# VH-VL binders against Rho GTPase-activating protein SYDE2 (SYDE2), part 16

Target 1, 120 residues: Rho GTPase-activating protein SYDE2 (SYDE2), of Homo sapiens (Human) (q5vt97r660to779)
Amino acid sequence: IDAFRHYSFSDQPKCSQYISGLMSVHFYGAEDLKPPRIDSKDVFCAIQVDSVNKARTALLTCRTTFLDMDHTFNIEIENAQHLKLVVFSWEPTPRKNRVCCHGTVVLPTLFRVTKTHQLA
Key: E = the ipSAE of ESMFold2; O = the ipSAE of OpenDDE; V2 = 0.75 times the mean of E and O plus 0.25 times the DockQ between their complexes.

## First folded at step 5 (VH-VL)

Design t15 (from t1 with heavy chain D104S T105G S106T G107Y P108E; framework fv_durvalumab)
Fold by ESMFold2-Fast, scan of step 5:
Structure t15 (fold): chain C 120 residues (1-120), chain A 124 residues (1-124), chain B 108 residues (1-108)
Amino acid sequence: as target 1 above (120 residues)
Amino acid sequence: EVQLVESGGGLVQPGGSLRLSCAASGFTFSDYYMSWVRQAPGKGLEWVAYIDWSGSTIYYADSVKGRFTISRDNAKNSLYLQMNSLRAEDTAVYYCARSEYFYSGTYEYYFDYWGQGTLVTVSS
Amino acid sequence: EIVLTQSPGTLSLSPGERATLSCRASQSVSDYYLAWYQQKPGQAPRLLIYDASDRATGIPDRFSGSGSGTDFTLTISRLEPEDFAVYYCQQYGSWPYTFGQGTKVEIK
């Protein structure tokens, strides 16, 4: 099942193929996260718009598999189709930060959240 | 377990068209970049087309640009390759392959899992 | 585009011997962005090594990768019967991504 506890939009676009404007995305937390290695407990959350990284949180320590947070992303989008919220593991090499779970919104459609199967 | 299963290959005349499909299972399909890689009989590997997780970034090898179209349907966990104006040189086994993306990465990386392949024969 | 040249084209060895496979790039490959694949007849390629030296999940310790810039090596420390196959290198340091032509490791 979904790993996010709460996820909401405060900017609710009308029905159209591409959306522009300022969006506020509220992220309340995640559960059932699995660190990619036994000694790595740090994660961060990022917002992607059409596969481009737009914003991220600071590093968050996940003691087990539960991430409790209350964060708001304020992002400006232009002609966007997809909004993706991703939890990444923190790695010493920045390019190797791997997906822990994600949630995707097709603008302006229903939100879905999916946990990745490939993390230990 | 991760599985990729290609279908749609067959015999076609030069100038003809074929549509290949790749059915993905055992992982969250929308977390991955996908590619088609082909191999002509007795030859090496040639990358053909790439698509990012959302379908918004697409790249083609020069040899197929303008003739082939890659697409994906994340709701159906499926990858497609529409092949038009086929030539004898397009005869190959076509593999679908996945690539993991990383926070700082904007392009495809390496291919961690491959399907079994589907044979396309273009013969006059 | 970066051209990858693999050598030797064919390597004839017996089980238990060490295999050393070379992959040379026409231009420097950035950030160790080089992978190695194994392909057996009638089968799809299998990822062995990525980032020049990192073993993929499930790959035995006898496989190791090394190198940087233009010169990369795949080493199989002690060949097992199942290791006789064709091996390909691939770079992803610059666009377009390219493969080497392959090295066949065959039984003597």
Scores: ipSAE 0.016, ipTM 0.620, lowest interface PAE 6.7, mean pLDDT 77

Design t16 (from t1 with heavy chain T105S S106G G107T P108Y Y109T; framework fv_durvalumab)
Fold by ESMFold2-Fast, scan of step 5:
Structure t16 (fold): chain C 120 residues (1-120), chain A 124 residues (1-124), chain B 108 residues (1-108)
Amino acid sequence: as target 1 above (120 residues)
Amino acid sequence: EVQLVESGGGLVQPGGSLRLSCAASGFTFSDYYMSWVRQAPGKGLEWVAYIDWSGSTIYYADSVKGRFTISRDNAKNSLYLQMNSLRAEDTAVYYCARSEYFYDSGTYTYFDYWGQGTLVTVSS
Amino acid sequence: EIVLTQSPGTLSLSPGERATLSCRASQSVSDYYLAWYQQKPGQAPRLLIYDASDRATGIPDRFSGSGSGTDFTLTISRLEPEDFAVYYCQQYGSWPYTFGQGTKVEIK
């Protein structure tokens, strides 16, 4: 008997749940950025779903060690468990675009599931 | 200051089990891929296991598949290696190692920082 | 699996001399995905070079890497006393990741 499930959060993981649908992720900025190259002022933000790149911003200019922005990602996800926002330093050689030490946001995994009995 | 500190090594009999831990500090642990690399006494380096930032992508060396399990707890800044069915040839210093990743390269990357290592000795 | 073969096995030199270390792959390493590490006795390895030729942060400019495909070289232009160590190459262009057997640079 498995009519439907009610979901809630718990400090202690009991169960993981996957999420599907349209999602809007709003990013207001990042602080304490440490680009791998001291001469690199250009960065971009990318959104990853289960370790797969789904979207990215255009190139943005950092001011010293912080980035001010107001950007919304609108993405479609299917059976997603983890969502991560990563700030990358931009390099002319694409394979050198690496993490800038900050800007990670991870969606909480739903840790608790309760189920209700179906009518017999 | 980036630090990786391994623990859990020791003497164990063949067929036994051991759990290694690696405590990370000085950086955002969840922004990095992690690996275990071992070195038998007087020998070279051998990559053992890899885990991505989320724990979703995991790879093992053929020599340990089915016996070792790599895992991570990003809330605790910790990496683990559960070793089962240990053999004499698993005797080695085990290092945890950190990997940066790139937008373009996916999972292919190098080891920029290493822990001090923990010795695992498998003998009767 | 890509097998990496380092040569020579041991290199005996004096401070001030140039060291040239070779790493040969059994098949082509993609996208220059090759790194070099230094290991001193009782210590963990330290990254020197990544992507075949890029120096890691804090590594002196006397260390340089070159090569592509199957043939890679690590050069230390003028050996300092602290450079006597074992050096390993590592490829990360395909699974499983593999290391060379190491080259020991020792004092004459």
Scores: ipSAE 0.052, ipTM 0.660, lowest interface PAE 4.5, mean pLDDT 78

Design t17 (framework fv_durvalumab; at its last look DockQ between E and O 0.13; V2 from the best seeds 0.00; counts 0 for: pae E 6.9 > 2, placed apart)
Fold by ESMFold2-Fast, scan of step 5:
Structure t17 (fold): chain C 120 residues (1-120), chain A 123 residues (1-123), chain B 108 residues (1-108)
Amino acid sequence: as target 1 above (120 residues)
Amino acid sequence: EVQLVESGGGLVQPGGSLRLSCAASGFTFSDYYMSWVRQAPGKGLEWVAYIDWSGSTIYYADSVKGRFTISRDNAKNSLYLQMNSLRAEDTAVYYCARSEYFYEGSTYYFDYWGQGTLVTVSS
Amino acid sequence: EIVLTQSPGTLSLSPGERATLSCRASQSVSDYYLAWYQQKPGQAPRLLIYDASDRATGIPDRFSGSGSGTDFTLTISRLEPEDFAVYYCQQYGSWPYTFGQGTKVEIK
């Protein structure tokens, strides 16, 4: 008998600070963008969970301070605490891609979670 | 107006502990990586620690690793530095500073700094 | 780590003169990831230049940055009384991030 099973210990805390499951996030666009360089019009959107990039869009054109898009991210999260949607300016080297704007939600208080699925 | 205000500095004996705080206002705190940078009296700047926007990715300078702990509370717009096992060479003005980040997760330069808080480690 | 060496250690100049400050890296700084800061006694550092040559918001045109690889320069075209301060370079191209030891620009 496994006296040290991980799941037994994870259930001991009175409240959970983290969330796991499959999540669908629909992104309609962004306003009040501040591109790092005036000469760069190419951007992309990324969804980050804690310290990790989970998904990103293809390159999009931002003409002024407004980005119009219609994209759905389908991601799997495990013991996640924070979710952030970030618009980056595009450069050939990913290290040069700078933040244009943010949208952050603290888990587990995220509204309208589509589906939560426990791992086997 | 962007403001960062440090507090918690003071005189402490070698081996002691101090907790520094930095109160942020005038911007969305959770959109930025935060750092502590120190300056010994009459000396140059030394980066100490940084923390990502969520608090999950943290890096320390080798000189403080294992002794200092950086943390943040986005609901309170506050950054902290818990300093344990303090040594005479930790005597410095400690600044909090903010930075944007790259897609790969590394930080940029520091665009705004607090006014600093003095930590003196002496018997 | 990349070691940044600033020279000279002290510049003694008069208002109206040109100041040229050097920052040399022990190995190449990628992508122009170098910043310059100004610090006055009793004050926090203030960002002047980032990405080697871009001026930060509110920084006067008399400040300019240049350089690439291992050799970087900060130029102040005509010193004003408020420009007498210590200047630091900082690289963010490689971990760990490092600062130069500073150049003091003082009144002759």
Scores: ipSAE 0.275, ipTM 0.731, lowest interface PAE 2.7, mean pLDDT 80
Fold by ESMFold2, look of step 6:
Structure t17 (fold): chain C 120 residues (1-120), chain A 123 residues (1-123), chain B 108 residues (1-108)
Amino acid sequence: as target 1 above (120 residues)
Amino acid sequence: EVQLVESGGGLVQPGGSLRLSCAASGFTFSDYYMSWVRQAPGKGLEWVAYIDWSGSTIYYADSVKGRFTISRDNAKNSLYLQMNSLRAEDTAVYYCARSEYFYEGSTYYFDYWGQGTLVTVSS
Amino acid sequence: EIVLTQSPGTLSLSPGERATLSCRASQSVSDYYLAWYQQKPGQAPRLLIYDASDRATGIPDRFSGSGSGTDFTLTISRLEPEDFAVYYCQQYGSWPYTFGQGTKVEIK
């Protein structure tokens, strides 16, 4: 269950530091999803870096405001400041996929902890 | 009900500054891209600037680059436009407009608009 | 930059008549990314049509959009008194996103 809203990631999104490298992101789930806009209950999760899509899951069935999964993304980033996890609805017509929920992480604060573990 | 309410317009001399605000309600503000669109008196519409849902991606029309700054405060459900070095040609009604982002396309049609705030640049 | 040219500049019609508004692009608009807006005097624009032909929520069936590439049309099948307004097209297929100059639909 990946509850970004529970953490105090209210850090200003205008952080002056940028991060480059290869990272692994483990996604355990989401809660308090906005219901899909249309009758389709299919969703997918995408990783965005500075609002650019980098990776996504296959379609998942969502029957509640809750999504449970265990998935790892391996992505390469360059000069990035924000990582965003977005759940999109599947909309077959007109094939536009609407945001069901999202969370944003300021990468320099995240890698403060990651650097400590990588050194140890 | 979705509402967008602009404020901060008024009369300003050339070279002056003005800060516009847009208060949003009735929707999850942080899930949407926001734009400013202006309309000179008796004229058509001109896109001014837009900002993504986190503030990480911002674009300006060439006519305002370096003079205007768009920003947002998601905790306050508010969009802002700082306008510096104002010119007579900046005289317009300024609208705050909302758009959804979709996975498979850049989409900046505006499904909801505020009622606008008038900016007059005159000596 | 894609320039949108609307025609006619003014369309004078009576209630009950069919209105046909044209929007022509200086180059092809990718992926049908064209919208239509209605603006009444003293009011903000209102979204009518997006993606060339899809009606926005709450827009009555008398409004329809069509076209692709460089030529797009807004049709009002039977004009109502509340439909006399200025109509704008907007493209969002290529940056920068631009508006047409408007077509005024006025009562004859």
Scores: ipSAE 0.015, ipTM 0.613, lowest interface PAE 6.9, mean pLDDT 76
Fold by OpenDDE, look of step 6:
Structure t17 (fold): chain C 120 residues (1-120), chain A 123 residues (1-123), chain B 108 residues (1-108)
Amino acid sequence: as target 1 above (120 residues)
Amino acid sequence: EVQLVESGGGLVQPGGSLRLSCAASGFTFSDYYMSWVRQAPGKGLEWVAYIDWSGSTIYYADSVKGRFTISRDNAKNSLYLQMNSLRAEDTAVYYCARSEYFYEGSTYYFDYWGQGTLVTVSS
Amino acid sequence: EIVLTQSPGTLSLSPGERATLSCRASQSVSDYYLAWYQQKPGQAPRLLIYDASDRATGIPDRFSGSGSGTDFTLTISRLEPEDFAVYYCQQYGSWPYTFGQGTKVEIK
């Protein structure tokens, strides 16, 4: 199983190559969540490719540090380098999305080996 | 400059079908939620349908559920509304509207609107 | 669904006067997710206020929004000639999104 790297919004892994095509991403869940506030339990998972929002789940209720999911996204990508998955919860004050967890992978490197991967 | 341009409106008979299009420019279309909002002549605004970035999350008003289909083509910066089984009460100006979305916050009001396209359902 | 009721239906005022528009929700609107729009004849709606009290870009400071829960207010401190229009409130705290029926601000 390949692992997502810890992601910083201000620092992304370096990549010199690009990948294009139709990518299928199946979500099994998210671990080690920083739970949302007790009064705001709704979260959503966003898929970003090179800082572009590509897809999002419906609102899900997060009650623990684990978010169980069974969802598939089919995303068309062009000249892509990074895949980022972020789980957000909305905080009305100060009116911002709160990051519950995140991860990133370098797509070209990943798909050089095989066309299918299981990531953690 | 953000622009939304609707097209496809016209006259159609009850029971007929029509497909509306909205061409977006001036922003990264794929980053935004989009909606259709309609306004019957001399009446107020009514939300019709909502679609997220990828089309994975969609909502419809009860008044159009089962008859209308919202979709988008991010490669073409386009939003669509397929309207089937049209009724007289569907007569309205249909607006394409953008909902603001940004990474660190979500806002679901409509910050930009097209000028609308008129759909008239009449026998 | 949340039903938004605006009042009054028509507000007749003169330039320079203060306009106060009400938007009442049938149930509490979550997290102040209430917007106000202005629509002039033959034009598309324009966003004025979002999140109950924040002015959209380019909106003059004579427009202000306030309120929470079920009661929201749009205030135009001093009406300008270009402010005579129909105003709509809209909630986006709960699906489905809903609009008020509108308040027409007309010149007296």
Scores: ipSAE 0.020, ipTM 0.669, lowest interface PAE 6.0, mean pLDDT 85
ESMFold2 (binder alone), look of step 6: mean pLDDT 90; pTM 0.913

Design t21 (framework fv_durvalumab)
Fold by ESMFold2-Fast, scan of step 5:
Parts: C-alpha cells; sequence; structure tokens
Structure t21 (fold): chain C 120 residues (1-120), chain A 122 residues (1-122), chain B 108 residues (1-108)
C-alpha cells in the first residue's frame, strides 16, 4: 500500500488511525539543509517508523545546502502512525551522526513537513 | 549562547490548571527535541514529557498522561506545557531541557532552563 | 521501566580527594545510553557525561565516566571546592527516561 498517493504539502492535523502493509517512500531531495560540518561533507538519509530506524541510503557527498537525489525506500510497517525521513551528517564516530534535515509523514496519508525539507 | 527561560509557575489549588512556557534563544529551535523534567522539593529528577522537532511525536510519563499537554511553536522559539487537573504530587520545579538528535544515540539533555516552581496546595 | 540505583547516597570527602560514584540499572542499558548530571542547590542540572564516557563541552578532565550494561561509574579524580554537589545518572535507552535518586558529594 502506497501511503503517498495523496502526497502534497499540507497543514492538516495528524491522523489518530494506524496502518499496516508494504509502503514505498520516494525521496527527491532536500533544501535548506544545515550545512555539513567542516570535517565531514558526507551525509546519509534514513527512514524511521514510530522512531525506529528501518532503512538508510549509502553515504552521499553534500557540497551545498542542497541534496539532489532520487531514491525509493520499500518498507514493511505494522500499526504505524509516524514516518520520518531524516538526513544525517556522517561522522567518524557513527553514534554522533547529527541531523541536517527532517520531514515527518503521519499515516495513513496526512503529514507535516518542515521548511528545511521538501518531499515531492 | 544557548538559553532556555521558563515562566508561568505559581500557586494553584488542586484540580486547577497552569500553562508553562519556555523561551529558547541562541540556537535553531526547530532542529531540537525538547522535554519537560520536574523536581519535587528535596527530591530527585523526573522526566515528564517529550516532543520531537516538529511536534508530531510526543511521549508522556504515566503520572501525567491525560492531564498534561506538551506543545511547541517553532516560529516563536517556544515550548509549552499545559497542566490540567493538578494534584498535590505535581508540586515541583519544572525545567525545560534540550536534546540533540543523533542517528545511533538516544536523547540526553545537553542544556536546561533555570526552572519555574509550581506549587499545588489548598 | 529501568530503575537506576545510585550509591553511596552521600559521599563525605575533602578537597583533593578522589570521588567514585556508582549507578546500577535494573536492566541492561542499550548502547551506553547513560548520562551524568551535576546539580548545585538552587541551580538547574548541568550535563557532565553522555554515552557513558563522553565528556560534555566545557567539562574539566577530572570528570570521567565508565561502564556498560547495568554498571556505570562517575569518577572525579581530584575534588575541587566547586565539585561539592548532587550528581544524577540518567538512562535514555528506553522509554520512559529515568534518573537515579542522586548521590550527594559533601564536604567532610
Amino acid sequence: as target 1 above (120 residues)
Amino acid sequence: EVQLVESGGGLVQPGGSLRLSCAASGFTFSDYYMSWVRQAPGKGLEWVAYIDWSGSTIYYADSVKGRFTISRDNAKNSLYLQMNSLRAEDTAVYYCARSEYFYDSGYYFDYWGQGTLVTVSS
Amino acid sequence: EIVLTQSPGTLSLSPGERATLSCRASQSVSDYYLAWYQQKPGQAPRLLIYDASDRATGIPDRFSGSGSGTDFTLTISRLEPEDFAVYYCQQYGSWPYTFGQGTKVEIK
């Protein structure tokens, strides 16, 4: 089940219902990123369901405050309510990877997106 | 410099309501997760409520579920705690605290406000 | 919930002495997700250590943390007058987040 069939920017409140099934998440890029740290220009994107990491991309080099890519995550969800897409700066100590950009989608189709992340 | 300043505490009768505010400055507020932590007089620290960067994911301690509501206004760099149906055991200094999000790390509190005292008494 | 038990409850020492504070968890704390905070009377807590052993920005070298699983230690190698305070451990490996009851380091 494709939870993004009605994807658009929205000010609608979050839905209190939950969904289960297979979901495809298409990520086209990010704008207004927190600049990469001087000691690392590498980033990666991760997808979380109800605050649990489900998948991530390989390392990507970020040269500006823009990240231009086209990636699809295929994930299985169970009674899920929140889906987050987060861009992290990569650090030599992986446990200290920091957020550069974020977006949240509330299942089944309602979502909230920050000005630092644009999903389209 | 990072600053968090709480306000809104005071004396209230059991069953009453109060709204606490926390004004943030010196950092990009919308990049951080926020919590309220309280401390009863002469006692230790107790985590109360958590809110993510967007306000979409919220967790509460069992002791306050259904009575307290955490919220944030990123345009105003402000965090709020609406407290309803207050009880004597809610008497405490309430701190707002900031957490940075890490991929493989949990959310510890790197900066705290000065606290605001809430006294629930007849 | 994970219960954190700190010991001793009170540690009476003189400046220049070594302080060793213990924090034990009722269940294993995931991925070293344990922090230590210092609190002086009338003040907010201050972060000292995170991820069990990483020193927070601006914290002197005399403070060190160690441990994993269920047994964690905060060490102050040589107490300074400003180090007499209450110290709390906190786990953030699972919800709800929990704190220990505190250890008071007081002047002898």
Scores: ipSAE 0.017, ipTM 0.602, lowest interface PAE 6.7, mean pLDDT 77

Design t22 (from t6 with heavy chain T105S S106G G107T P108Y Y109T; framework fv_durvalumab)
Fold by ESMFold2-Fast, scan of step 5:
Structure t22 (fold): chain C 120 residues (1-120), chain A 124 residues (1-124), chain B 108 residues (1-108)
Amino acid sequence: as target 1 above (120 residues)
Amino acid sequence: EVQLVESGGGLVQPGGSLRLSCAASGFTFSDYYMSWVRQAPGKGLEWVAYISYDGSDKYYADSVKGRFTISRDNAKNSLYLQMNSLRAEDTAVYYCARSEYFYDSGTYTYFDYWGQGTLVTVSS
Amino acid sequence: EIVLTQSPGTLSLSPGERATLSCRASQSVSDYYLAWYQQKPGQAPRLLIYDASDRATGIPDRFSGSGSGTDFTLTISRLEPEDFAVYYCQQYGSWPYTFGQGTKVEIK
């Protein structure tokens, strides 16, 4: 299954005001997660741009409602509007992964590359 | 207890507009994709529109594209369907329905909970 | 789009009998992405089965789903009076979502 599969099939072209280029996104962790289990559950984090998966972490163990990590995603974006970091629970069948947590960052609308976004 | 409660249905003449609402309770609304599914009197189910958990992605059935707009307000736990240029063929009970997020595909899932529905009648 | 055809259109049975409902797809449904719903008169649909064979929470074990590709089956092993309803299949392996036309299970 392609982790970079497009989620959006919009036939509308994106506005030229959105951002294009190479971007680094540094993720420091997550709190107040909704894990499928309280005890221990394998999770992974994925970075999405306009609902397209761009990268993901290796499996991490989520204990209770917190996830401590320090990871940088290096991604190429084109006319992007929204950047998301999503935490998924791992299941034996990957397509059954549940969203545990998500965050959305609205990219600047000025015509320049943003070097990094930090999700705290 | 998961609950979805639709409102806003009624009688409207062809060419008119109507806005449906769905009030969600008993779960974290912002974790779920939401859909509208309709059922014409005595007929089967037809998916109408879905919206992603954060509202960034919206998709429509070809029969309603350009006329209907799906939206949500996660702070109010509410889903909406704005229906414009209504036709007799849009007469149906409209259901609000909940779906979990898939990781690997933009093609989206089954509906684990449904509201009671709200009737929209388009007639002159 | 994938067209789902359910058969029979109406199934007339008595309580205690086994019901077998068919759902056929015009194209292969990927990864068992097929669900079954029950709808009683005047009520909203209720999820019974997802991923072709997984029972939803709270659904009695007399309901079971099977099949793959283009041929799927819902089986009710021993009909209870409360099981007389219309049953719909739905695929989510291809956008857009599509439903079958329904099979009515009625009292003989």
Scores: ipSAE 0.011, ipTM 0.572, lowest interface PAE 9.6, mean pLDDT 76

Design t4 (from t1 with heavy chain D52S S54D G55S S56G T57S; framework fv_durvalumab)
Fold by ESMFold2-Fast, scan of step 5:
Structure t4 (fold): chain C 120 residues (1-120), chain A 124 residues (1-124), chain B 108 residues (1-108)
Amino acid sequence: as target 1 above (120 residues)
Amino acid sequence: EVQLVESGGGLVQPGGSLRLSCAASGFTFSDYYMSWVRQAPGKGLEWVAYISWDSGSIYYADSVKGRFTISRDNAKNSLYLQMNSLRAEDTAVYYCARSEYFYDTSGPYYFDYWGQGTLVTVSS
Amino acid sequence: EIVLTQSPGTLSLSPGERATLSCRASQSVSDYYLAWYQQKPGQAPRLLIYDASDRATGIPDRFSGSGSGTDFTLTISRLEPEDFAVYYCQQYGSWPYTFGQGTKVEIK
């Protein structure tokens, strides 16, 4: 079971003619993560839009099943369908990164919201 | 410290049934894929079955498909193998083994911890 | 299915010598998804190497793995008496998962 404590976002249009632009996603933390291995694990969080990596954090220390963070991602989107927040365990070789936790949000095809929304 | 303890092995007649159990401790059992791997006397290793952490993904080796059933009880930290229609070639030491996984692959990786094994002998 | 062939079948060496064990796959193993296990007489297998080259927790640095595609190697740089064992390779890159037939390392 994967879960996040807080999930919020906003969308700002970059053009006066149509909606396309910058989305701000703020993460406060995660609970009930798939446990990292027995010892403390370094992890990083990545935000993906339609299977494309858009941004990631620096390495963070994950305790047993929770991650405390206060991080804002500013990403550009164009006709996006899905947004995933994924927590990866860090490995020396990036190709060996394992997924610890994920969340998926279906994005509307058009945004006209300029305020933050929170998902439980 | 991770421990896996198998039980339930013994002597069974061909066509008979046997249920193996594996008791897990020292880790969060519900976060791991679990497998059964067997080894016939004097022979190599053969993977038998795996089950995902939530029992949503289950796979069997062709040699046991339709005869064996893998299951788990996360509340009891236990893994099971129900073996039906046993054959002489099922004679082996049966190990339970733990695996990590990539979430999106829906399959186990390598086996990082193994139990000590339980011997199943199928003979008349 | 991917067939793993290990060679040599038996390797007889003295303590202090280097052991080199081969594992060849009938088809390319993707993403370095190959592991090595050690099995001592009367004991369960023990994970040594995973993802072709990563050493498992608690495994001495004299054990190393290398290779990609169809050709993989386990090296024991300086053999100790406790390294008398059978070694198995295993691929988890393709279904069904398969093991090699094993290489026995005998200490003379």
Scores: ipSAE 0.000, ipTM 0.552, lowest interface PAE 11.0, mean pLDDT 76

Design t5 (from t1 with heavy chain S54D G55S S56G T57D; framework fv_durvalumab)
Fold by ESMFold2-Fast, scan of step 5:
Structure t5 (fold): chain C 120 residues (1-120), chain A 124 residues (1-124), chain B 108 residues (1-108)
Amino acid sequence: as target 1 above (120 residues)
Amino acid sequence: EVQLVESGGGLVQPGGSLRLSCAASGFTFSDYYMSWVRQAPGKGLEWVAYIDWDSGDIYYADSVKGRFTISRDNAKNSLYLQMNSLRAEDTAVYYCARSEYFYDTSGPYYFDYWGQGTLVTVSS
Amino acid sequence: EIVLTQSPGTLSLSPGERATLSCRASQSVSDYYLAWYQQKPGQAPRLLIYDASDRATGIPDRFSGSGSGTDFTLTISRLEPEDFAVYYCQQYGSWPYTFGQGTKVEIK
């Protein structure tokens, strides 16, 4: 089951002024996360470039509002506009995965957390 | 049993304001995207706005952006649509609708349950 | 935005006949993110089909959906009297979310 198979691609041409090259993104963790619905629920982090998944972490058990990890994504980007780091909850049925939180970096600068999952 | 009940519709003059409410029951309201979808008399369906489970993601149709505000109160299981600067073209039945979501979308899926709608008429 | 064009605009049939309704997208709809709704006069829309081909809970098996990319079909294999209604397709693969204009299935 490919959890990322539902990502959509834009047919819009990219602007040649965007960034290309090799990028290292060092992820130390996240805090102030909304906890998963059930203790011991698995989460994973994915890095997306222009809505395309480039890499993901192994599954992590989230039992706190903190996600503590030390991981480096080494990615090759081509004509990129958006870098997004997303924390997903893992569900047995991939189409029911919940976003715990995500942050967006608009290349060439600014970082913003745009969405946080609030669990019942 | 999932139930959505709209209220707040009525007759209003151009330039006026109305606030629509949707009361949800039979499900965990805070787990779902909620949307407003409208239908002008004798016309098709038009999506108006959505809001995610914690109000962190909100999006509007271009036709209502800057005039309408969607909001929710999870403690009261209620969805709202504040409509300002109303125009004759806003005349429609307004439906409250529920959506599941998937992590790879920036919005709701399809609308699995709908309320019965509330009529908003903008006329002088 | 993705424009959904439904055809025919009106389909006049008798009970027991097969209905075939088309929904065409102006650009590819990702991952089968297309739904079909039924609306009877004076009533709210009702979900029939989601993800192009999955029947919603409680929907009879005479309703089926098919298609991918830009070309989607709703089929009603044998019309019952309660099936005469307006049918809408909707895509949720791209923003803004859009509906087709509707196909009216009316009794001959």
Scores: ipSAE 0.006, ipTM 0.545, lowest interface PAE 10.5, mean pLDDT 76

